# VH-VL binders against Uncharacterized protein YLR179C: the designs that were tried, part 15

Target 1, 201 residues: Uncharacterized protein YLR179C, of Saccharomyces cerevisiae (q06252)
Amino acid sequence: MSSAIVAKLNKEDIIKDTVKDLAFEILGELSVSYVDSDDIKLGNPMPMEATQAAPTIKFTPFDKSQLSAEDKLALLMTDPDAPSRTEHKWSEVCHYIITDIPVEYGPGGDIAISGKGVVRNNYIGPGPPKNSGYHRYVFFLCKQPKGADSSTFTKVENIISWGYGTPGAGAYDYIKENNLQLVGANYYMVENTTVDFNYDM
Short names: E, the ipSAE of ESMFold2; O, the ipSAE of OpenDDE; V2, 0.75 times the mean of E and O plus 0.25 times the DockQ between their complexes.

## First folded at step 4 (VH-VL)

Design c6 (framework fv_siltartoxatug)
Fold by ESMFold2-Fast, scan of step 4:
Structure c6 (fold): chain C 201 residues (1-201), chain A 119 residues (1-119), chain B 107 residues (1-107)
Amino acid sequence: as target 1 above (201 residues)
Amino acid sequence: QVQLQESGAGLVKPSETLSLTCGVAGGSFSSYDLSWIRQPPGKGLEWIGEINHGGSTSYNPSLKSRVTISVDTSKSQFSLKLSSVTAADTAVYYCARDLWGYSYGFDYWGQGTLVTVSS
Amino acid sequence: DIQMTQSPSILSASVGDRVTITCRASQSISSYLAWYQQKPGKAPTLVIYYASNLESGVPSRFSGTESGTEFTLTISSLQPDDFATYYCQQYHSYPLTFGQGTKLEIK
């Protein structure tokens, strides 16, 4: 577990605003990369236009023995800052859910996350409202319970408040309800600087 | 907590300019796009146009030659001007907000203000 | 411009009834559709957004569905407070357009 990662998540209120009192043991580094862009470095700002296509995601365990071929992973992406950092009326907004990601090590000792498993909710890129300031886009990597049938996991049909109907509900509720274990995280920030308006995004 | 309120003259003479202001209080008004919508007596709703906090506008093509929407950031308000009015412009005028990017619709509306166009 | 057509224009019903109002778009609007309730002398209020999502504070007897360009608003058991005019609205493309309205009245 990297204490530096946990310290950064706590400093930026990621834990307080999303997963709260859930047990969180970081087992590795969650890498998130958008085409022709800087890698996500635990809170760096990204231009909105660079993040509309789904990223490449990989997980590199600190100790390869911590995850076995029998384990399956789930990836969650959430925005706790909807409509803004100071108003959470529609938070959390669900941006991505993948389940049943197999633990398959690549040549570099990394596990491919994107392009694997079952996409439960298609990737939706950041859409912070104009003049709402920076939003935190948070990725959580979870280990699924042994032998779990992910088809029984909560269906997120409404992305606003993850369908729970309560402002601030989201990843915490999904993780707890489906008995997931938090093992990795990363995040970045996006601000909408666009002047022209369009409903088609 | 978010509140929108229209204000302006309730009577306008034909051929003159209708001018209304919408005050925005509470919440994160700068996070939203603001629209003007009207409703002639006994009829349905017609979208006039919208503006964001930064001043970007979109107008209904049927009204574009007569309509101007502007923002005054120092007063946290938006304004509507509709030139060359006729009796057909008699309506209740509403301002309303939308949360752009999340496909939300108009979640807060002003109370509406009746503008009558007559001599 | 995208035309929104509602049916029926007037719907007479009794307390406790299940009622359905339909809205059709002349072009694809995906799920970018809202439903509003308007009581006499009042501003419209949001009931359903993104075709099927219930607005906070709106009773669970209201629901929305979509199928292609056809959208419905259903009230499963009418209450006295539900008698009003209902409007659909697309926000997929400019100009934003509303349906002509459905007046739900006491039978």
Scores: ipSAE 0.005, ipTM 0.477, lowest interface PAE 11.9, mean pLDDT 85

Design c7 (framework fv_siltartoxatug)
Fold by ESMFold2-Fast, scan of step 4:
Structure c7 (fold): chain C 201 residues (1-201), chain A 119 residues (1-119), chain B 107 residues (1-107)
Amino acid sequence: as target 1 above (201 residues)
Amino acid sequence: QVQLQESGAGLVKPSETLSLTCGVAGGSFSGYYLSWIRQPPGKGLEWIGEIYHSGSTSYNPSLKSRVTISVDTSKSQFSLKLSSVTAADTAVYYCARDLWGYSYGFDYWGQGTLVTVSS
Amino acid sequence: DIQMTQSPSILSASVGDRVTITCRASQSISSWLAWYQQKPGKAPTLVIYKASSLESGVPSRFSGTESGTEFTLTISSLQPDDFATYYCQQYNSYPYTFGQGTKLEIK
């Protein structure tokens, strides 16, 4: 487990508010990059307009022996702050799910995440309500159980509370239910500068 | 407050390209998906496709070989091009907005514009 | 594609009646269903979203329910302004699909 990554996630309440008591075995660094923008650096703020297209995502293991060609990875993106950091009636909101990402090392020693595997939920960019303050947009990279048929994984048909019907339900429930192992994480913050919401959702 | 308005030629010849524009006033594109939906006279609704302000699109498979949706955020508009039209493409064409991130459905619609395909 | 089937296709009713129209999905769509009202010569307007949530400004006599892949729209006491065609729409999966419509007309 990388002490620096885990310490940052704990300091900013990411673990407390999303994956809770799930074990983190951080195996590497999850790189998230939006076109013409600063790289995501464990909690930096991003302009909302810069995050609407799907990012380029890569994973760089600390030790290549810990992931084999038999392994498959899953990427989850969640917003625990819907509609705001202090009110979670829609939380968590599911923003992205990719499964069956192969462990294939590129020339730079990283594993391509975006553009690989099966997209189960299309990328939805940040849409924090007007005057809701900063939302944390959290990426989790997981290792799938060996030999798992991902078509049996929980279907997230309702993105609000990941379809569980309980405020605050989301990535924790999905990870636990599908026996996934947390191996990477990154996040950034966005606040609304242009979007008007007038809905009771 | 938010208004959507379709514009474009109401008459298109068979084999030519149908082109429509939807102007958006009184609101932002950001955080919303923008769709084209059509309705042949006396029939039901058919979803054509959607676009996000980033330019990302999703199209109805029945139309995807002929359809292109594009967005111009600087002009607050998005457009539909449907190529190789036939009489079966005669319909009222609507533009509509949905708040996808919170799964609201189509909350605002344009008034619709009739496009007739005839020689 | 997910097929949405509405019944009945035509419903004749009188002012004050309780009317129910049904929409069935060919596969699970969770709660990702909207109901629209369309009056002659006009664009559709949103009535119900997320299967049972009433759109702002829509009269409380309208309600939606869900049970598995079956969804209903109910008008508890029909008013003259309610005579229109109603469409259900799933927005769970691409392509988004609509039911064929239910025309609610005067008996």
Scores: ipSAE 0.000, ipTM 0.447, lowest interface PAE 14.3, mean pLDDT 85

Design c8 (framework fv_tarlatamab_arm2)
Fold by ESMFold2-Fast, scan of step 4:
Formats: sequence, C-alpha cells, structure tokens
Structure c8 (fold): chain C 201 residues (1-201), chain A 122 residues (1-122), chain B 109 residues (1-109)
Amino acid sequence: as target 1 above (201 residues)
Amino acid sequence: EVQLVESGGGLVQPGGSLKLSCAASGFTFSGYDMNWVRQAPGKGLEWVARIRSKANSYATYYADSVKDRFTISRDDSKNTAYLQMNNLKTEDTAVYYCTRDLWGYSYGFDYWGQGTLVTVSS
Amino acid sequence: QTVVTQEPSLTVSPGGTVTLTCGSSTGAVTSGYYPNWVQQKPGQAPRGLIGYTSNKHSGTPARFSGSLLGGKAALTLSGVQPEDEAEYYCLLYYGGAYVFGGGTKLTVL
C-alpha cells in the first residue's frame, strides 16, 4: 500500500517539490474529508469553496505495531505552488499545523487527527490566484520524537515560505527543525475559477 | 516585525494636490498587493485604491469616488506604495491608511499603518 | 454603486454568542466575494481578523469564526469578552476592487 501512495506523490512531483531528499516510510493511509464533498483521493480536484472549513482527518496504520500509545503525531498542510506551479517565489505557503496528537483509536480503527492535539497554526483554506492553474494542497502526517517538549514547537508567523525567508522553504525545513518523521501523506488540487465582479458593473 | 508607515498628509485647499507614501518593512513587499483605505472623521472605512504585485502586472483599481483624480503606484526597490491625489474635494478629508493583501490567498488586510490625516479646507 | 450592508448596531452580554452579517446588493455572498472582517476600537487603526470567509489572521482569538450564512458572510463571536466591544467592518471583493460595509457597532453589556 505504501508503494502506491509514494508512486502517486512522485507522479505529481510532490516529494521532489516539498520533502526532497527526506528519508521516509509511509505507515498508513491519511484520510481527509471536507463537509458535503468527495473524499480526498491522492490528487483529485476539489472546488475551492468546498475546502474553506477545516476538514476531518483520520489516520489508519497498515501495521499497528509501528505506533505505540506513547507516540504523538503532528499534521502539516502546505502549498508548494505559490503563486503557481511554475513560479515559487511565495512557496511554500503554510495552511495548517497541529502537534501533540495522541495515538488513540476510534470506533472504525482509525486514529483521529483533527480535533486532537495543539493547533499551532489555524486552518487556512486554499486561495490560489486566479489564472494560476492548479495548486497542490499537501497534508503530511509526522511522528514526533519521543519525549519532545511540546512548548518548543513553533507557530509559523509568516505563512509565506513558512517564515524561513527563502522561496521553496516550508514543510521540509519544519520537519528537520523539529526532528519529525514523515509517516503519512495525502493531497488534492484546487484551481481558482471564481467569477470576479467588475467594480463598475 | 511587519510595519506600514503612512506619510504625506496635511492641510490643502479644494482643488489642490497631495502625494501620500506608505513605507513597508518586515516582509517581502514585492509579493503583496497594496491598498489605500480612508476614514472620514466619525465615519466608516472606505476602500480607495489597490495596486497588485509585479506577478499580476501592477494592475490598479479605484473606488468610483476617486477614479480619474487619484493614482496609486509603487516602487518595489524602495518598499513603498504611493497615492497621488489631485483635484481634492472637502469630502476627501479623512485619515488615510495603507494595508496589504494577498488576493489569491485571501489573508488580506491583516496589517495596517497608523494612518496619515488629510484635511481639505479653505 | 455597489452597496455592502451590515447591521448598524448589535448588543450582546459577556459570555454570550452574537453573529454579525454582511450582504451585497449584487446578490448572495459566496466565497468568491472573498469576505474579510476587520475590527476597529476607538482611537485605533483597524486590525484584520478574518480573510476569505473563515481564515483567521495571526492573533485572532479562537472565539471568533467566519462563515457563510443565508446568502451573507457571517462573523460569529462565542463567549464574548468585554474587550470585544468595537466597530466591525466586512469588506467584499468585486473583480479586483473592494467595498466595505457600513460597520457594526458591537456593544458588550
């Protein structure tokens, strides 16, 4: 199952454009669901308007022995395509950070991600510039190092380049800075097709 | 960290001109769209003008009340936005604020300057 | 001239819940109007609260939320605090230009 997820991420250059040379192993399926909308299926397009409220997020491990009750998880959401896929001067844009998510199973055998842990950056929905084409909105689920002092996890104050000041900086830098281990990923695509009103109309 | 500082306000007679400046610091100015918003004494906020970033061809937009009299511009090398105000009327009397937006990401109007007062009176 | 309409004034008790609305003369407000909410206290410059219907700016307290409600943009305060007494302005996007509402004076009694 891991190889299929990695293959899809590679098809759309997600790995190349975000986590780069990071060594990782996908340990489960990251489910992302927006209210009254289709489930996120590793790159399906979504209407921009349907994605403005925070999604419901769950994680289903392939092998539960690889996570323990003492582990904590972090969720990152990033846009590597700011202002567009071909120009990255604002990339990556930080859309969501949750840390200290406990490993607790719900009725369906899933670990609840949304609504758990400490929200460091509140959810910001997709806002691709009009005529910029499709943007990839990428969720990364990470395992935190054991015994991490939760008070040291940073809020991203400037969402542009995740506050690192360098175009293309983002999730990779945050993962390295906080000694996180990437274990899950999902993504979808949004294009801004809104009808603008002319002020004089 | 993020700062916007307006200047250039003052007293001017009807029919006169003023040029306002908005000096930006603490962020990558060239990546943001810039706006001028005014507030007449004791009244509400009124959006006046907008200039987009270079990525959006420096497109400009104006409120009907100021169209053809005001010109918004920017100099990315100086991290400064400008509002050239011509043929000023008494109803243009207001505190003028500059503020940034990032339209396609809609985080707009997050930081504002303290404003500069323009008084149009004889 | 496009008109953006807000309630002129609203009153809420400390700890209570209040919803402010923002409508457009051009029709039902959708996310494509990029609703923004701005707070202004007496003698102070305005402060951004919420962009793009529901996206909170840095420093906006958790008790504030944005949404679309009945063809209007909405700002909801849950568990209102005395310091939330202020003027609240919405602004909507029209093909590159923005238009402010008339503002809502929120009184916390």
Scores: ipSAE 0.000, ipTM 0.461, lowest interface PAE 14.1, mean pLDDT 86

Design c9 (framework fv_mogamulizumab)
Fold by ESMFold2-Fast, scan of step 4:
Structure c9 (fold): chain C 201 residues (1-201), chain A 120 residues (1-120), chain B 112 residues (1-112)
Amino acid sequence: as target 1 above (201 residues)
Amino acid sequence: EVQLVESGGDLVQPGRSLRLSCAASGFTFSSYAMSWVRQAPGKGLEWVATISGSGGSTYYPDSVKGRFTISRDNAKNSLYLQMNSLRVEDTALYYCAKDLWGYSYGFDYWGQGTLVTVSS
Amino acid sequence: DVLMTQSPLSLPVTPGEPASISCRSSQSLVYSSGNTYLEWYLQKPGQSPQLLIYYVSNRFSGVPDRFSGSGSGTDFTLKISRVEAEDVGVYYCMQGTHWPYTFGQGTKVEIK
């Protein structure tokens, strides 16, 4: 299952363009669902208008023994394609950060991600420029180091290049500086062939 | 919804200093680059300064570089323009403007402006 | 600096008639991504500027469809299909491709 997820991430160069040489230990499936829309399926295209409200996010571990009540999770959402897939002067754009998500299993064996933890950066929906082609909107779920103090996690002040000031900087740098471990991922694609309907970025 | 309110404009003598403020509300201030744009009486628009959302990067045209300093206080949702060594040519209505995304996407909202008059 | 030249500078129009404003840049506004950072603003008498068009042809939220933008490279046009009384004001083009940001000198649209 984990190898299938990694293969799909590699199909669209997600690993190459975002987290690079960081090791994945994929522990489960990251489910992302927008209201009245198809579920996110590792790269399916979504209408821009369907993705402006924050999604419902949950994580289903393959093996429940690998995550315990002592663990905390972090969710990152990034757009590596800003302003486009071929030009990265604003890449990566930070769309969502939640930290300190508790590992609490629901009746179905799922861990609720959205609505839990501390929102560091509020959800910002896709806003690709008109005729910039498809943008990849990537969710990474991470396990926090044991005993991490909440004070180690701060808001990304400038969403452009995740505030690092270097085109292409983003999730890789955030994950490394906070000693996070990649355990889940999902992504979808949005293009804008009309006028922008949202300025939340 | 989005509001930008400038203040600090005054009548000043050449060579003096003045500090403008802009109070922002209705959006996540720290997520957007902010700019100052001025307009001399009866003249067109001229870009004066831009600051990134974090405050880590600032940009100026040569006409004000070294004299003007743009800054922000994200905890107070406030933008500032410190104007030193003022010249008669700096006389203008100064607008606070919000960038669409970060930069180069246009200015989607503008304040009412604050008038700076440099005379004598 | 990129020079933005507008024509005409004064445009008296009869209500209900179309209006067209040209904007020319001294160098290409196409970024390496293929995106063109060209905006149009309207300043009504006694009011702050307001965004009409961004990325050459995208209407900002709430802007009526009688406004349209077009062009590429160095030549751009703003069209109003039928001018209404509330469209009176000064129209500015602006480029955001090159630092520093530069504006055109403005085109005054007024009812004759």
Scores: ipSAE 0.000, ipTM 0.435, lowest interface PAE 18.3, mean pLDDT 85

## First folded at step 5 (VH-VL; framework fv_temelimab)

Design d1 (from b10 with heavy chain D99E; at its last look DockQ between E and O 0.18; V2 from the best seeds 0.00; counts 0 for: pae O 8.0 > 2, placed apart)
Fold by ESMFold2, look of step 5:
Structure d1 (fold): chain C 201 residues (1-201), chain A 120 residues (1-120), chain B 106 residues (1-106)
Amino acid sequence: as target 1 above (201 residues)
Amino acid sequence: QVQLVQSGAEVKKPGSSVKVSCKASGYTFTSYDMHWVRQAPGQGLEWIGAINPNSGNTAYNQKFKGRATITADKSTSTAYMELSSLRSEDTAVYYCAREPWGYSYGFDYWGQGTLVTVSS
Amino acid sequence: QIQLTQSPSSLSASVGDRVTITCSASSSVSYMYWYQQKPGKAPKAWIYYTSNLASGVPSRFSGSGSGTDYTLTISSLQPEDFATYYCQQYHSYPLTFGGGTKVEIK
């Protein structure tokens, strides 16, 4: 399960481009779903219009013993492909940050991610430049350091390069700077080729 | 760097037309919508309309529908706004503005403005 | 169409003052956008998606709000902040701007 997720992330260069040299172990399935859509299937294309409202996000551990009741989780969403897959001068774009998500199991044995914790950066739906090809929209779920004061976590005040001021900076830098431990990932792809004007009727 | 360079100031008689150009550079012209906004002396900002430079599709503020024509030339990366049947109240600075990241990101770069004066 | 009402239309304040500008929409919008315009110059992007500062905007600026009520705040006014500030909605066509708030140093 873990190896299949990591293999897909490698195939699409997500590890190379966003995780880089972080040590990590995927501990479960990160489920992302939008209204009127089924769950995101690892790496599928999505129409831009379907992703504009915040998704429902859940995490199902492969083995519950790897998470304790004292753990807190953080969710990150990033676009490493700004303005395009081959040009990264605006990368990465920060789309969502939630911290202090409690490890609490609901019906079905999953942990509710969305609607829990503290929203640090409100959801911003995918908005790739028109005709820039597919952008990867990557979700990372992390464990926070035990006992960490999340009010001291990096403030992301500009979504371009996550405010670090260095093209290509983003989720990796945030995870490393705040000592987060990557435990889950998912992604989908969006391109902007068909959104056009609606004129008043 | 992204740059929008507009054509020079114009003086026009009532009843005539004006066509303002906006030359884009430093980005993929067809990947972003181009908007036109005007500002009459001592007044605020007023949206005229927009064009998708890839498809040629346009949207107009109903106030200007029938008088404004927005076009784009992909080969020169240039957008145009033409306003016909000019009146003295059309005296304004006309701006082009780029929409980044689709509609959700607002206007990140503006042209320097083109003063159109309607008198005689 | 969505009408945006800015308040106040003008203000005078001293260097170091905290300044707050409001923008009220006639119906709910998802985000608010702000532009700074100095006399004789084009508007500049200032705040996007309600609270994100455009490149080069000093950290003394902030934006907040939701629904119909949005604010731009300057925590400690500086001489270079003399300008007119416009809010804008991109929720529905036609796109509309607030009437502007002119900020002057006393």
Scores: ipSAE 0.027, ipTM 0.617, lowest interface PAE 7.3, mean pLDDT 87
Fold by OpenDDE, look of step 5:
Structure d1 (fold): chain C 201 residues (1-201), chain A 120 residues (1-120), chain B 106 residues (1-106)
Amino acid sequence: as target 1 above (201 residues)
Amino acid sequence: QVQLVQSGAEVKKPGSSVKVSCKASGYTFTSYDMHWVRQAPGQGLEWIGAINPNSGNTAYNQKFKGRATITADKSTSTAYMELSSLRSEDTAVYYCAREPWGYSYGFDYWGQGTLVTVSS
Amino acid sequence: QIQLTQSPSSLSASVGDRVTITCSASSSVSYMYWYQQKPGKAPKAWIYYTSNLASGVPSRFSGSGSGTDYTLTISSLQPEDFATYYCQQYHSYPLTFGGGTKVEIK
């Protein structure tokens, strides 16, 4: 299952365009769902208007023993395709950051991600420029360092390149400098062909 | 060069209506949202509403309770704001302002403003 | 609606002074936008996405903040900086502005 997820991410150049050569191990399935929509399935297209409210996110480890109750998780959402897949002068765009998510298993064996932890960057729905093609909106779930204080993590005050000032910068630098361990990922695609006035709210 | 040119000053009586125009040039009219913001004398800024000229979709500040109507004419690249049932407190400079689509960069260009005076 | 409260409403400063304007939101917003307005003129885009300077804005200006608290800072006030500054949120409708901060010459 882990290999399948990684293979898909590689196929879509997500690894290349975001976390690059970071070492990671996928430890489970990161489920992302929007209201009145099916679960996100590694690259399915979604209507822009359907993705403007924060999604419900859960994580289901392949092996529960891989995460302890003492662990904390961080969720990242990024767009590497800004302003487009062929032009990345604004890439990556930061769309969501949650830290200090507790490892608490629900009755179904999943860990609730959304609604938990501390929101560091509020959710911003996809807002690709009109006629800029499909954008990949990527979710990364990370394990925080043991005993880490997330209040000391890098503050992303500029969504463009996550404030690093270099086109293409974002998740890689954030993960690396905060010593996060990537353990889950999912993504979907959105294009803006029929702009709705309220799509960015 | 991007320009937003608004119609001239208006003097209106209470209960009447006013329609302010904003002619856009120097850019693709249908690729940006057009907002309307007003400013009473010596006061701050107040958002009235906006329109997507391409789709015609609109959003309004509910404070105006349906008194505001925003329209756009793609053929002339002109946006309009009509305010009905005018009151003295509607006396203000009314601005049109452009907003890029997608990620919001704010209102990057503004019209010169239109003074609307409501007096008996 | 999200109410934005700017502080101070007005301030007097001298050329070369460091000036800080705050904008407090009644609820958390994603980012803050700022505009500069001079008397008799339309507002001008000044800062977007909390910390990005609009075209033509001098580097002595900066923006920062998160959640409910945001700031605009002028590191060294220049004569052309005397104006009224407004913060604005685009987090939810209706869009709202702060009450403005008038920066006057001492």
Scores: ipSAE 0.015, ipTM 0.593, lowest interface PAE 8.0, mean pLDDT 91
ESMFold2 (binder alone), look of step 5: mean pLDDT 93; pTM 0.949

Design d2 (from d1 with heavy chain D33Y, light chain S30R T50A; at its last look DockQ between E and O 0.10; V2 from the best seeds 0.00; counts 0 for: pae O 12.8 > 2, placed apart)
Fold by ESMFold2, look of step 5:
Structure d2 (fold): chain C 201 residues (1-201), chain A 120 residues (1-120), chain B 106 residues (1-106)
Amino acid sequence: as target 1 above (201 residues)
Amino acid sequence: QVQLVQSGAEVKKPGSSVKVSCKASGYTFTSYYMHWVRQAPGQGLEWIGAINPNSGNTAYNQKFKGRATITADKSTSTAYMELSSLRSEDTAVYYCAREPWGYSYGFDYWGQGTLVTVSS
Amino acid sequence: QIQLTQSPSSLSASVGDRVTITCSASSSVRYMYWYQQKPGKAPKAWIYYASNLASGVPSRFSGSGSGTDYTLTISSLQPEDFATYYCQQYHSYPLTFGGGTKVEIK
């Protein structure tokens, strides 16, 4: 199961562009779903209008022994393609951060991610610039270090480049500096051909 | 902490101009749009316009017919709104409000407001 | 311009009541926002993207809607909720607000 997810992420350059040299092991399936839509599949296109309200997010481990009841999880959402796939001067854009998500299993063996933990950065729906092509919207689920004080995690006060001040900085830098362990990933694509957000006002 | 601190109340005569300032602190000024919104006594909210402090580009509500001028000074992290040819109908509280550049939570932080009174 | 019509313009309610406020747009919008304003204070961000609560907003508030019709609901009105609520669209410039709904003590 993990090899299929990693193969897809490699094929679509998610590893190269966002994971880089992080050590990681995919421990389960990260499910993301929006109202009146099927669960997202790795890399499917989604209508921009369907992604504006915060999604339901769940994680189903391949093997429950890989997570203990004392573990805490963090969810990250990022757009590495700002303003476009070929120009990265605003990349990466931070779209969501939840920390301190407890490992608690519901029916079917899944862990509720959305609606749990502490929201550090409120959900921002995809809003790619008009006619900039498809943007990848990438979700990462991470395991927090045992006993970590999440109040010391990096505060992301500017969504552009996750506030690091360097074009291209984002989720990778956040994961590295807060000692997070990547354990799940998913993504979808959104384009905008209709709404001028006036980013270049 | 994000703060938007506006200049003090003003009393103006019809036909004159007013320039309201909005000093930003606690965030990267050039990474957020600054909007101006007014509220006449007992009335609702009315959008005047906005500026991208990084580029200097502006957008205006055409209702103000070139009477409004919005500027920003990157070196002082201060936005300005100037309204000329004042009329009694321009009596209002004027607010600055921040919008995250690139993605919008709406206006997430507002200044305290500046009362501008236009009377003869 | 996109015009927003809020209904009602004013309402009276008791603590504990369920309150529903509507906002109707003259054409379809994707980005509807709500602000709370108490007398003598600046507006506060309340709901963004139609249904997401801003930081610190109590869970008794909810938002819904799409296209032209949007609602803000308070499941059990509390004393601190007496205020004026404004909807706002960010679909296109000029940005526009609804006329407001004043929630008063019955």
Scores: ipSAE 0.070, ipTM 0.658, lowest interface PAE 6.8, mean pLDDT 88
Fold by OpenDDE, look of step 5:
Parts: structure tokens; C-alpha cells; sequence
Structure d2 (fold): chain C 201 residues (1-201), chain A 120 residues (1-120), chain B 106 residues (1-106)
């Protein structure tokens, strides 16, 4: 299961375009679902209109022993395709950050992600430029360092390039400088054929 | 609970300066933007500028042409807005307003407002 | 700057009425917000990101829209809803507000 997820991420160049050479191990399935929609399935297309409200997110470890009750998790959402797959002057765009998510197992053996922790960056639904093609919207679940003070984590004050000021910057730098451990991932694709936003960034 | 408490009303002469304070409590001061918005009597809302208290970065409405200066003191969790070269048209209630990161929530908490009256 | 035009500037309505307020932007915006203000009080967050109700806002309120056109709707006006409502864009600097819509009792 872990190998399949990583293979899919690689096939779609997500690793190359986001977390790059960071060491990571997928420890479970990251489920993402929007209202009145099926669960996200590693790259399925979604209507832009269906993704504007914050999704329900849960994590199901392959082995519960890999996460202790003392662990805290962080959820990241990013768009590496801004303004498009061929032009990345705004990449990556930060769409969601939650930290300090407790490891609490539900009856089904899953950990609730949404509705838990501290929202550091509010959810922003996909809004790719009109006719810019499909954008990948990627979710990363990370373990926080043991005993970490989340108040010291990087503050993303600009969603463009996550505030790092360099096109293509985002999840890699955030994960690395805050010593996060990537343990889960999912993604879907959205294109905009309806709304022509005049972005001033 | 989140609270934004502003300094008291001011009466100023044209050409002078005013500095309004906004003391934040009940949350991590450096984890939110602080905006300043004013409202002339019987009029609408006008954005003045904002600060990231953590980094000190600011943004301003260029309408004020450098007359507005926004600062923040982390040690006291207090934001400031100074407006110089005051004119009668600057008479207004000035508000500080908090904004969470990510832009999605807008201004979720506001101070009680500070009336600044500019009169000869 | 992006200009926001609200319509109407004022309206009179009765308790139980359906009320619709529009906000038109001079150019397409992605981030639209609404605030409620009572006389002598600071504005209150009311709707964020076009269609999400702020904490404590009754479900009779709703927001919608995209591009240049946004709407705030009150399905059944209540006595406590008489106030002035402002739209605000966070698409680009400078941030701007609509002129406001005063909802008065008929």
C-alpha cells in the first residue's frame, strides 16, 4: 500500500515538484472527502465548485504502533501548479495548514484530522486560473517532532511560495525547517473552465 | 477570550499627529495579522493598513501617502497606528482588527474603536 | 484598486421578509467577506470566503457568488438583523469595502 501511494505520487511528479529529496515513509492512508463527493483517490479530477468547503480528513495507519498517543500531527495542503503546470511563478500556493493534531483513534481505527488541532492557515479551496489546465492539489500529513513547540513553527504569511519568496518553494522548506516527518499523502486534480479571476499577486 | 482594547478618544489640531494603540489578549499576538480600518462619521469603512506582528512586515493603503505608520510591540502584545499631518477629513473612528493567517476568515475580531477628532 | 458597489444602499423591510444584498466588484475577486455593524458599535465578522457563516451567525443568513458578483441573503428577517452590512474584498491591495447597505425596519 505504501509502495503504491509513493509510485502514484512519483508518476504525477508530485514528489519532484514538492517534497523533492526529503526522506519519508508512508505510514497509512490519508482519506480526504468533500461534501456530496466520494473520497479522493490519488489524482481523480474534482469539480472546482465541489472543493470550496474544507474537506473531511482522516488518517488510517497501516500499523498503529507507529503512532503513539503522545505524537502530534500536521496537515499541509499545497498547489505546485500555480499558475499552471508549465508556469510556476506562484508555486507553491499554500491552501491549508493544521498543526498539533492529536493521535486519537476512532472506533474504526482512524485518526480524525479535520476538526482537530490548531488551524495555522485557513482552508482555501482550489482556484486555478481559468483555462490553465489541471492543477494538483496535494495533502501531506506529517509527524511533528516530539516535544515540539508549535509556536516556533514557520509562519506562512503569504500563500504564494508559502512566503519563501522563491518560485517552487513551499512544502519542502516548511517540512524541513520545522523538522516534520512526512507520513501520509493524497491528492486530486482541478481545472477552472468557469471563472476568470483577475489575480493580483 | 480574544480581546482587542484600544486607547481613548483623541482631539487633535490640523498638522499634528496621533498614535492609537490596540492591546491584544486571549490569543497568540504574533500568530495573526493586525489591520487598521477607519470610519468617518456616517460613512463607510476604509482600510488603512496591516502588520504581521511576527515579522514586522506591513502593508499600507497608498491613499495615505506615507502618513500612516503601523507598528507592533511583541512584548506587550500591542499594535499601533500613527497618522501624521492630520486633516479635518481624518476625523473618524479608528479600529484595529485581527485576521487569521490564510486570508480565509477576514477580520474576525475588532477593537472597540477610537474616535479621533481633527479640529481647529 | 478594486471598487465594490453594494446595492441597495438602504432598504426597508419587515420582520419575516426575505432580504437580498448584492456586492459588485470592478474586477473579479476570489476572497469576499461580509460584516454586520450596529450603530455605535464595531463591525462584526459575518460571512467569510463568500459563503461561510462566522461563529454565532444564524443559519438564516447565507452568502454566495463568484467573480464580480456576490450576494448576502437573509431568508427571514428578524428584529436583531436590522443593521448595516458591508462587503469587503481581500483579493488585492488595497483592501476595500463596499459602501454598505443599511437594513431598516419598515
Amino acid sequence: as target 1 above (201 residues)
Amino acid sequence: QVQLVQSGAEVKKPGSSVKVSCKASGYTFTSYYMHWVRQAPGQGLEWIGAINPNSGNTAYNQKFKGRATITADKSTSTAYMELSSLRSEDTAVYYCAREPWGYSYGFDYWGQGTLVTVSS
Amino acid sequence: QIQLTQSPSSLSASVGDRVTITCSASSSVRYMYWYQQKPGKAPKAWIYYASNLASGVPSRFSGSGSGTDYTLTISSLQPEDFATYYCQQYHSYPLTFGGGTKVEIK
Scores: ipSAE 0.000, ipTM 0.533, lowest interface PAE 12.8, mean pLDDT 91
ESMFold2 (binder alone), look of step 5: mean pLDDT 93; pTM 0.946

